VH-VL binders against UPF0111 protein PH0637. Designs and how they scored, part 10

Target 1, 226 residues: UPF0111 protein PH0637, of Pyrococcus horikoshii (o58371)
Amino acid sequence: MIKMQVWKKLFAKSPFKPLIRHAEVVVQTVETLEKALDSWARGDYENMKEYAKKVDDLEDIADKIKSELRDSITSKLLMPVQRTDILEYLHMQDKIADAAEDTAKWLLIKRNLDSIPNDIKDIILKMGKESIKAAKLVYEAIKQLDNVLESGFAEKEIKKEYKIIKQIEEVESKIDGLDSKLMEIVFTSELDWKDGLYILNIARTLSNISDKAKDTAERIRVLMNK
Short names: E, the ipSAE of ESMFold2; O, the ipSAE of OpenDDE; V2, 0.75 times the mean of E and O plus 0.25 times the DockQ between their complexes.

## First folded at step 1 (VH-VL)

Design p06 (framework fv_polzastobart)
Fold by ESMFold2-Fast, scan of step 1:
Structure p06 (fold): chain C 226 residues (1-226), chain A 124 residues (1-124), chain B 107 residues (1-107)
Amino acid sequence: as target 1 above (226 residues)
Amino acid sequence: QITLKESGPTLVKPTQTLTLTCTFSGFSLSTSGVGVSWIRQPPGKALEWLASIYWDDDKYNNPSLKSRLTVTKDTSKNQVVLTMTNMDPVDTATYYCARSYFGRDTLYYGMDVWGQGTLVTVSS
Amino acid sequence: DIQMTQSPSSLSTSVGDRVTITCRASQGISSYLAWYQQKPGKAPKLLIYAASTLQSGVASRFSGSGSGTDFTFTISSLQPEDVATYFCQQLNSYPLTFGQGTKLEIK
């Protein structure tokens, strides 16, 4: 391992620029899922379907960036951190987009959206909004990690990074709380059993977005403890 | 300063179609989350929700009235139209239109502004 | 459909009295409940939404509480102008449904 400051003087390429690019697409994927959820809550199946298709397209773009990054990192680039740690980070970050795609697939299973009560829709929409916050915080975290390495692990930059990681953990906790409340409502409401399964799977895949964001943040901790 | 007003026939014969227009001012159905609902009240009885239409043309009709109800909007004219087919004497009621909400931050909101109501009598 | 049951159906009391009306939903509706006041020959007026939030411009003597299936509407000190029929409404699922109403009169 060498300090990022010294590394950047010797090499033209940053290994974190592609990771930041990948994170940007992950944010776009989750933001597009939010538009699908807004249409879903309004009973607008056709617009929901269009946004769900866009989520799938963006996840494909994220996968292509992931493949390009794997190839570039495995080649002759000398890096300030272990290659396997970077690849594990990328894997976790990509799972955020996978969770968004899974959620979109579940939304599409049901055509008639009128049977879903507003209290359930409200919680699902809140989970979606918090998922955007999680994705954006991951984007901020990977940008800040570049600053941490460039500074040679300066105390100020490390503290800023830990603040972002804590915010990701807070968002994940909030989504867990919303998921618990949703389960309570589903089991006490007179909801058709198929609608119950539908809602619980949407909630599970939405919760996975923040769970994977938290996992991604923990990979950043690993990258900082070199 | 926000107002809604119902207009249409006050007398309808059995089997005929009722058409009511709600004309409003002080808000627009181009605004996200906003809609208009139709509610009726037979003399001395409870309020009954009939239908709602929202800014994105999303529509909800009371299932008990099935295919008898149609709701449309003309956003440029600030109007919402309710059509009810095959009128019966039991449909005699005061018909109201009211502003409604269907958005993330407005799902909790009630119907905050109502028209004055129009009494529709169904009689031969 | 969600059935909304109000209690009592009618109430007669004196100016200055505390008035309580209850509303029960046949299934959980969280806080998606509104209360309306209707005076004879007039349209309903929204008093409370989200079970407990006072509508802008509505007198502070009116309040609401409750969540899930059981809700309460209170007038802390009855005024002569409060003579009206009061309705609850659930907004949790379609079709939207109202209670049967509570007629409030002064003795």
Scores: ipSAE 0.006, ipTM 0.527, lowest interface PAE 11.3, mean pLDDT 87

Design p07 (framework fv_polzastobart; at its last look DockQ between E and O 0.22; V2 from the best seeds 0.00; counts 0 for: pae E 13.3 > 2, placed apart)
Fold by ESMFold2, look of step 2:
Structure p07 (fold): chain C 226 residues (1-226), chain A 119 residues (1-119), chain B 107 residues (1-107)
Amino acid sequence: as target 1 above (226 residues)
Amino acid sequence: QITLKESGPTLVKPTQTLTLTCTFSGFSLSTYGMGVSWIRQPPGKALEWLASIYWNDYKYNNPSLKSRLTVTKDTSKNQVVLTMTNMDPVDTATYYCARIEYLGYFDYWGQGTLVTVSS
Amino acid sequence: DIQMTQSPSSLSTSVGDRVTITCRASQDISNYLAWYQQKPGKAPKLLIYAASTLQSGVASRFSGSGSGTDFTFTISSLQPEDVATYFCQQYYSYPYTFGQGTKLEIK
């Protein structure tokens, strides 16, 4: 992994630059999950399995970066924010990758999807796309927080930050609507109970991606108000 | 030469609001990473950190007192102001301001001002 | 909150003696620890930060060591001007907390 000197140099430039580097891997994880979901919806188990494996590998890389960042915070490192606030943000951002891996694990459980109606697969795909969008917006939000700091909290930069946060909230709200619609379809359908459980757990893990994105955005909002 | 000096009332009645001003020289809160903190020490007791404010207007308050504390700065005057509401006799202490860089240790201290809270 | 516990609470020893004061954190704080000297009626003075790094202008007879939860402050050869109360302080996490102090006297 990255040598400790690289992490310490990044922290010296800004407390948010190492978090941006972690976020890059989280985005890669979520983008790979999108490929797994696309293959899953087409019934292509072998390609879905390959992408799910890559999601697992990328989540492991994100975990290793998190560990290296925790180790890089030393008594000689000057930062404008509390070390615990940095670590809490890192924890939330890392949970996005964890949730993506959870989704990938659920996709692997069922090899044949003939029993799953196409309208259910379509809703799952929409939820996946929105959850991935939420994770990418977190990446944009942490980059913009660095701009806010560099500007000395200029009103123009703060407004850009709140715009990104609002977009995350809008995506989370859209996923809530899709989740409610999916629950209604599953509840009123004659799906086998195992298929219903499978679908609802996939939906739950996709919702968790956006929930963690929203939680991360709340941490940014708190950091801006200090 | 870095100096800090606390000013404000030395006697406050219970329930009143305390306002203390830290005036400093030899450094500026326009400098990246610079901050000023408030620390108090009851007679014969341990030091207690109260609040910090940084060049970028980040603020940190001791959560045990958070709703009572407000810290503001005036960079052009080299001043930081602490306000503490609803004073109580247990708040009797010497109040210090000190320089802090980021979330760290306190490298330069004012001489302190004793604030007595009594009815 | 991270509790800092110092030992001993007071100490009386002779000029030229080696003085050792310990500080224990209630959780792992890595080496985010500072030591302060406070003479009667005066503000604290920073001696050591990062558990072992001497502040500029501080005499070399002062030293510190430790990491994690257990920390030691040492005066290699006590001088008359070292009569003071000594405090440790963690700056690992919010809120910053101090030890209760060790009062050092000369016999």
Scores: ipSAE 0.000, ipTM 0.492, lowest interface PAE 13.3, mean pLDDT 87
Fold by OpenDDE, look of step 2:
Structure p07 (fold): chain C 226 residues (1-226), chain A 119 residues (1-119), chain B 107 residues (1-107)
Amino acid sequence: as target 1 above (226 residues)
Amino acid sequence: QITLKESGPTLVKPTQTLTLTCTFSGFSLSTYGMGVSWIRQPPGKALEWLASIYWNDYKYNNPSLKSRLTVTKDTSKNQVVLTMTNMDPVDTATYYCARIEYLGYFDYWGQGTLVTVSS
Amino acid sequence: DIQMTQSPSSLSTSVGDRVTITCRASQDISNYLAWYQQKPGKAPKLLIYAASTLQSGVASRFSGSGSGTDFTFTISSLQPEDVATYFCQQYYSYPYTFGQGTKLEIK
C-alpha cells in the first residue's frame, strides 16, 4: 500500500514518470544480460550463471512494478491519454525484459563452449551490445516523451522524440542484419546441429529484445498522435 | 456520509440547452483522485456515460456527444455542472451524477433526475 | 468503443437459487469491470469492482470473477430483495460503457 501511494504521487506529476521507473529496471535487466554474455564468451560459466540469475531477478522486479502500475494508473488521470494506451506501452516495454530473460535461460543450457567458433561468439556479443543500445534508447524515448508533455507538445521536443524512435528502428535493423549473417555462418560452418540450434536460439531471443524495443517505440508513436 | 443530488429543469424544449447541477457532500474535488461523472438512462434502456471531471480539472466527454457537452466544477461549492446543447427528444432520460474515484467505477450515485425533452 | 454484452437479458429464478450473469467485452479490458444493481425507480448501486472485489457493505452472496473479455457475476443464494436489473461496466478506456442489463425476477 505504501508503494501504491508512491506510484500515485509519481502519476500525479506525470503519467510517464512511473513508466520511466519501469524502464530503468528493464535497462538494468538488459545490461546484466550483457555481463552474462561477456562471461559466456570468455567461457566463465560460473559468473555467467550468476549474471543470468540476476537477469531473472530483475525481470521479476520489472513484472512486479508493471503489476503495481497497472493497479495505480487508473487513478492518475492527469492527461487525456487512454489507460489502454499506457498499459499497452507498459506491456511492450516489459517484454524487453522478458526477452532478455529468455536469452539468459538459453545461455545456461550449454556449459562447454569449446565447440563454438570465436567468430560466432563475436557476432552474438555484437548482437547483445546492440540489444542493450535498443533498450537504452527506449529508456531515452520515454523520458523524452515526458519532456514532450511538459513542454506542451513543443515541436522541437516532438522532433527529438521521433529522432530517438528512428534510432531504435535503426538498431533493430542492424541486429536483424547480424542475425541473418549469423544464420548463414552457422549453416555453412562445421558446427553440429545441436550447437547450431543452441546458437540460433540465443540469436533469436536477442533479436527479440530489439523487436520488442521497436514495438515499444511504436506505442510511443501512438501516444504522440493522441 | 457521501451524497450526490442532481438539480435542474425537468422539461426542456428541443434545440434548447440543458443545464444540470450536481451538489455533493462527504467528499471534495480538491482531493486527489476524486471526480464526478454524469450518466444518463433513457426509460427502459441501458446506462450511458456522458462526462467526467476530476480534481485536477481534467474533463472527459463521450465522443458521440462531445460537441454538445460541457462539464465544469466549483470545488468551493461542491458542485459540478453539466451543460448539453441542442437537446432532442431522443435525449429524454434520467440523468445521474456519480462519484468516480481513482479507478473509474461509480461508487456513489445521486437519485437521478428525469429530463424530458418535448415541444 | 468497447462493447459490453450481457447474458441473459432476463432471468427468472427461485429464492435460494444460484444466479449467474455473464458479461463479455469486445476486447481485453483486464479486470477493469464493475457490476451494478439497479432496483426499479432507483439509481444503480455498485456491488463489485475490479471484476471480483466486493464493495464495502455489500452482501457476501454477491461475487464476481473473470479477466480479459469474459466476466461472471454470481448470486450464491437469491433473496427476494435481489430483484433488480444488473449492469456491467468497463472502465478500461474511454468512453466508459455499460452492458445492456440483465433483469432478474423471482418466480
Scores: ipSAE 0.000, ipTM 0.517, lowest interface PAE 11.2, mean pLDDT 90
Fold by ESMFold2-Fast, scan of step 1:
Structure p07 (fold): chain C 226 residues (1-226), chain A 119 residues (1-119), chain B 107 residues (1-107)
Amino acid sequence: as target 1 above (226 residues)
Amino acid sequence: QITLKESGPTLVKPTQTLTLTCTFSGFSLSTYGMGVSWIRQPPGKALEWLASIYWNDYKYNNPSLKSRLTVTKDTSKNQVVLTMTNMDPVDTATYYCARIEYLGYFDYWGQGTLVTVSS
Amino acid sequence: DIQMTQSPSSLSTSVGDRVTITCRASQDISNYLAWYQQKPGKAPKLLIYAASTLQSGVASRFSGSGSGTDFTFTISSLQPEDVATYFCQQYYSYPYTFGQGTKLEIK
């Protein structure tokens, strides 16, 4: 059997390497948000604020990488994969970091963290840890997509990619379950209504992390179609 | 390759201000996510983190020493400067600068400079 | 501040032996832990980060494990050049803190 090398003949460097770099920064953004959430749960406003600042900085880095990649794609004369598909992928992947930044902004609104019950804090922390898994799986997925391309779309590499996509879907489902449990606790508790709105918005933005990770995985299917 | 080197006075009198410069090569503080940190080690003792400065001019100082510490950078010269006020004999230590990943660990270190505080 | 405690403070063993050093954090730091090697008169060298990830160029006989509050550093077969002081460091929260160090010697 012959080995297909058409991609390597057209391009010396993979077009997915900048996307992998962007995904790495997205992972760091979500990991840093989890550190902010841990400080938040402990009632440590100052450390939470410092990690929230770092989340904002990392999201700014992700945006700059996105802009550089967009400019690079636009300036290219030849492209073996559709430019719009790569840009749509990048857009979805970047929304993961955006959701993490939105969560950090919500955390900063409230200074008296001790008014939030520990059972609510526990579920929020669990959602945060699962969000890290989602972001890391997206990173694995884009790295595996590079392997799919290098192999000439070999069936075994495509199967590995679909396994990762399934794992992302499983994490999103788990976070949805945690969010449902959180809603039940919020609506049956004696939580102040303003604290209720605060918690619900934190949960919504956290859920968006895995939602956007799932959307990013759907875009990988488009990229695998050529 | 990545290198860092500390420079500054090796002897400081009590109550004086210490100024140390870290000069590096093989990376730039214009690179997103990059930072430089200062760490010290008294003879025979554990390492103590002092301060970090990042590509975007974000600064973090050890709270136990915060009022005494200032960290600045000159990206065009590949230099980071640490200033520590009101030096005391207990501040006698080898002072290191190191590159910090945005993950928060120190992957490349300078050779260190011993600063002795005595009359 | 997060306090890092290492055990033992020192140990002496033979070439070829398996060496184990432990590090305990005063609170949950997830996997945000690094291990450094410091030979006499030299700067520390990063060996492991994220509790278990080996730094590029570091010999495979070094390994790390653990999460939360309890962490382990292992040298599977001690070599003469491994004589050094080893430090753990948490990077979960500012201020970053180090363990007191473990001095490793050969009999």
Scores: ipSAE 0.006, ipTM 0.478, lowest interface PAE 13.3, mean pLDDT 86
ESMFold2 (binder alone), look of step 2: mean pLDDT 93; pTM 0.950

Design p08 (framework fv_polzastobart)
Fold by ESMFold2-Fast, scan of step 1:
Structure p08 (fold): chain C 226 residues (1-226), chain A 121 residues (1-121), chain B 107 residues (1-107)
Amino acid sequence: as target 1 above (226 residues)
Amino acid sequence: QITLKESGPTLVKPTQTLTLTCTFSGFSLSTYGMGVSWIRQPPGKALEWLASIYWNDYKYNNPSLKSRLTVTKDTSKNQVVLTMTNMDPVDTATYYCAHRLEYSWSPFDYWGQGTLVTVSS
Amino acid sequence: DIQMTQSPSSLSTSVGDRVTITCRASQDISNYLAWYQQKPGKAPKLLIYAASTLQSGVASRFSGSGSGTDFTFTISSLQPEDVATYFCQQYYSYPYTFGQGTKLEIK
């Protein structure tokens, strides 16, 4: 593991640089989940399983980085923002990776992937692509927050940050729409009830990725107001 | 500062086994996310990834060469070893070891100087 | 395996010129693309990762762009020390694969 002194040096430079490092792993986790979803849609169980395992590994890495960052944030460390606000942000950002891991776990429950209709697979793949966009926008948002700080909270940089937050909200709204369409298909078709539960849980955990991304964006607003 | 250096024989006869050692400093393979990879380059040709090993002993081998490749680590010595069996003249190449952090956007960020291995009788 | 196709194979131009090299992946690799510089007899040096992010310590005249399958590497104003072979690499999935390289020479 990265030594605590390395994180303390990053925090001293900027309260947001360590959060940017954590966000990089979160993005990789969601991108790896998309690879699992692609294999899943093609009926490729073995490759899906390998990518699902990688999602689990990456989430574990994100969680360990979170723990290291939490341990490095002390009352003695000089920061321009409240320690508790940083910790609350980190918690929400890490929940994005948790949601990706939950989705991967649900994918692994079923071996016969060919029984799932293509129209359902198509919607889930679209939800996956939007989830990557949400995670990348969170990464852009925390990088832009560092730019806001470096500029002395210049209005131009603050406006750029709010544009990114709005984009995250738009992605979450789009995923909600896809989820609603998927619910209609599941409940109006003759889909086997076990496959229905399987699909509904995949959709729920995928929706959680963007939901947690939106929650993370709300924490950015808190960080800008202190 | 991260540094890596390859060592091993510069001349190998056909059908023999090649063993290369990568010795590194500036990081430890006990550190979360850290990895070392092997890449080769035949004279005047493109780079070819061979194998990777990570802090948790996760190993990845190029499928085209998997039956011939073994990668191991000795964390206490800061060393990674690549073994390649049944060497052929087409395996003549400069062999590099390189650092990678599994949970970063960067692929191979620091490289050893490389060691030229010639396969001939 | 993901095939990486690089163009042109070689390029000769003048100091101060803008140089562009392209790389195409056989499938969507998102932004998991790196660019390396390799001088004769030396190890490759990472210049750009995540398609567009400049590696620490690398001159600002180097830049990258693209996502998905089509990627571009640019040198805004060619310097004599830029004479080298340039390689793109995908690190989206194992096995990691490289382009065939572009040899850059000065007239």
Scores: ipSAE 0.005, ipTM 0.478, lowest interface PAE 13.0, mean pLDDT 86

Design p09 (framework fv_polzastobart)
Fold by ESMFold2-Fast, scan of step 1:
Structure p09 (fold): chain C 226 residues (1-226), chain A 123 residues (1-123), chain B 107 residues (1-107)
Amino acid sequence: as target 1 above (226 residues)
Amino acid sequence: QITLKESGPTLVKPTQTLTLTCTFSGFSLSTYGMGVSWIRQPPGKALEWLASIYWNDYKYNNPSLKSRLTVTKDTSKNQVVLTMTNMDPVDTATYYCARMGFDYPEGWYFDLWGQGTLVTVSS
Amino acid sequence: DIQMTQSPSSLSTSVGDRVTITCRASQDISNYLAWYQQKPGKAPKLLIYAASTLQSGVASRFSGSGSGTDFTFTISSLQPEDVATYFCQQYYSYPYTFGQGTKLEIK
């Protein structure tokens, strides 16, 4: 995708600018998953399948960028933060796109979407919308971390960063609450056991999107405290 | 000078929708990290947080009130609007809007409050 | 949800006395606790945040302490204008929750 020379030049300006580029693709991946979920909820298997394929394509792009960035972080680059912390951040951020891909794969397993009750579909759609918020907040957080660095780690900019981190944690908490409600509905409903398994795995992989966003936010705390 | 003021109907019939507007001055909800919340207090009872909205249009609603709550902002007018559906006599309370302060390293609290508006739900 | 319990529910004491109010969280909230004063017919006013940090412009006789689950609010020398209901509030996680309040009266 992008030549190594381009990434090395961006890393020379800031360790975070290449991570911002990767985060852009991660956001696109989760936004595309939302379109797959909308088609899924309407019972539109063919459009869902097309969006699911696009999610897979975008995750592949994110993975390629991740590999290129890993190869560009060499011992000869002088960085204001530890290389291992940057790589751990990148790993967590990329897992957000992985979770979106996993969700799309689970959506594709079933063709008869009409057997899923609307109340279950509604909660899944809500989890999807919150997952987009989580991904966008991660993107905002990594951009703000670049501002923290440019300011020389000024307290004002660090405080702005913590506000975004707090919002990421609150999104994760909200998705956990939706997941708990969904599990209760699944367990008390008269769902076919295979449909139950299908829904619980979709919910698990959707929850992983915000879980990895929260893990990414935790890596930002580490970067600011060193 | 920083001020917040609640406005809206003071009397609501059961099953109707309540719409309250918080108009503020001395700060902007376009300012990075800024937020405004709605809190209510039934007569003689404790405070109950209802909803929050932030500079980046991120929203939180109290889950105990289900889907009844919607919060929106109009940054150009310095206004935040709360909508609550299916009003019931138990929703009778003084409704406040409040600005949010930030505690480093993490956490928002309510640093400045409006005067409050009493909303009575009665048939 | 995190439950906040205040003690006592009400108290009556004399001007100049030291007043102590306690607040207990149902789980660890670190130091993300605020104290508010509400005078009759008025909106709440922030006195303390981060468990122990006094809000700008608030009288120095007010103080807070504690962390985790147990918190204390103190007025070192009660003044007539301190007649109010006092509320604690956790802001560790949504939904934000308040204590039931402590009504403070002067004899």
Scores: ipSAE 0.005, ipTM 0.549, lowest interface PAE 11.6, mean pLDDT 88

Design p10 (framework fv_polzastobart)
Fold by ESMFold2-Fast, scan of step 1:
Structure p10 (fold): chain C 226 residues (1-226), chain A 124 residues (1-124), chain B 107 residues (1-107)
Amino acid sequence: as target 1 above (226 residues)
Amino acid sequence: QITLKESGPTLVKPTQTLTLTCTFSGFSLSTYGMGVSWIRQPPGKALEWLASIYWNDYKYNNPSLKSRLTVTKDTSKNQVVLTMTNMDPVDTATYYCAHSEGLYTFRDYYMDVWGQGTLVTVSS
Amino acid sequence: DIQMTQSPSSLSTSVGDRVTITCRASQDISNYLAWYQQKPGKAPKLLIYAASTLQSGVASRFSGSGSGTDFTFTISSLQPEDVATYFCQQYYSYPYTFGQGTKLEIK
């Protein structure tokens, strides 16, 4: 069977169903990054490297799905929402997986993980856990948008959607707070400057996961207005 | 219609290498989302997943058997080959190859079409 | 590895009865669960995937439910041709793992 037949059938039901499938791979990418972070925190370079490679694999899959969806969306004749809004949503959702891949790449550049203090590792792990929550909330948001469409844009379903969007914003705010605390610790610690740059870049790319999740949520607001 | 068929020796001596070929039709293993998996079942026991190979050349082997397993594909012949080294009587089982179609190589691949299976007996 | 535990291991009942088989995963697998039917001497046949989605061509008396760690497979009214061993399988993460099987027989 040809995979494109699956996409055509999904688009016939709702323009959001293919986006839901893409969101699922994004969640899996962030979940796999969490496993890499767990190995990293334990000083297990080899297992961390294995999970980092899987993150690369998943981002490649997400990018291929995105490419196929772009082609399928542009060939569709009738849709209840503007095509450019759907494509902008897809672009932002995919950037979440890109941020996870960037984080995995930073993890790989250092082999001696024992030089990183445990208090710094603890904050990084907390940021990772919150990043999973952000990705899962994006998945819930796009699924709820399908319910909004099925209900004929009923106010009850729209209100449920806005509650999910607010939760994404709250997670992003929490991660931003953790990132700020981490920066303060790094700048006041005895940490070697190379380890400092390493940690700050890991934190920056982790923060980008929730930043892109929030951007994706803003695109959902656009889809509901048009 | 998708079909798969296993072929190879039905009797293998202990310490020898087993080579099984899965020949399929109705799909190409270069088509996005396509995969082929190997599963075995000892007589009267549960199914055990061995290995999978996908359209993008990604492959996964069961960690308990990783050092013994190799899976390769030949897309021009519509074939997937499983090689398992150092055979032991406990490896006696019916070996199946199966088709899957999914979005991600690391999950989403249930087995929707199975070959008939080939019984491989390991004894002197 | 994710361990899949089925209950019961075997079950004997009458034609027309409601049959329920359960499957428990050792960790959250969302809805990445499939159910297979295997008749003696034959390859397994896919009945259900994504925990509750019926494979095309499969009789409507078969159904699945559950998510996370607890899953149920049901035959609403047992027919003679349903005598088989049934297996659950998680496809959430590698290695993919199967339950030990439930052998279904008619009294």
Scores: ipSAE 0.000, ipTM 0.450, lowest interface PAE 14.8, mean pLDDT 86

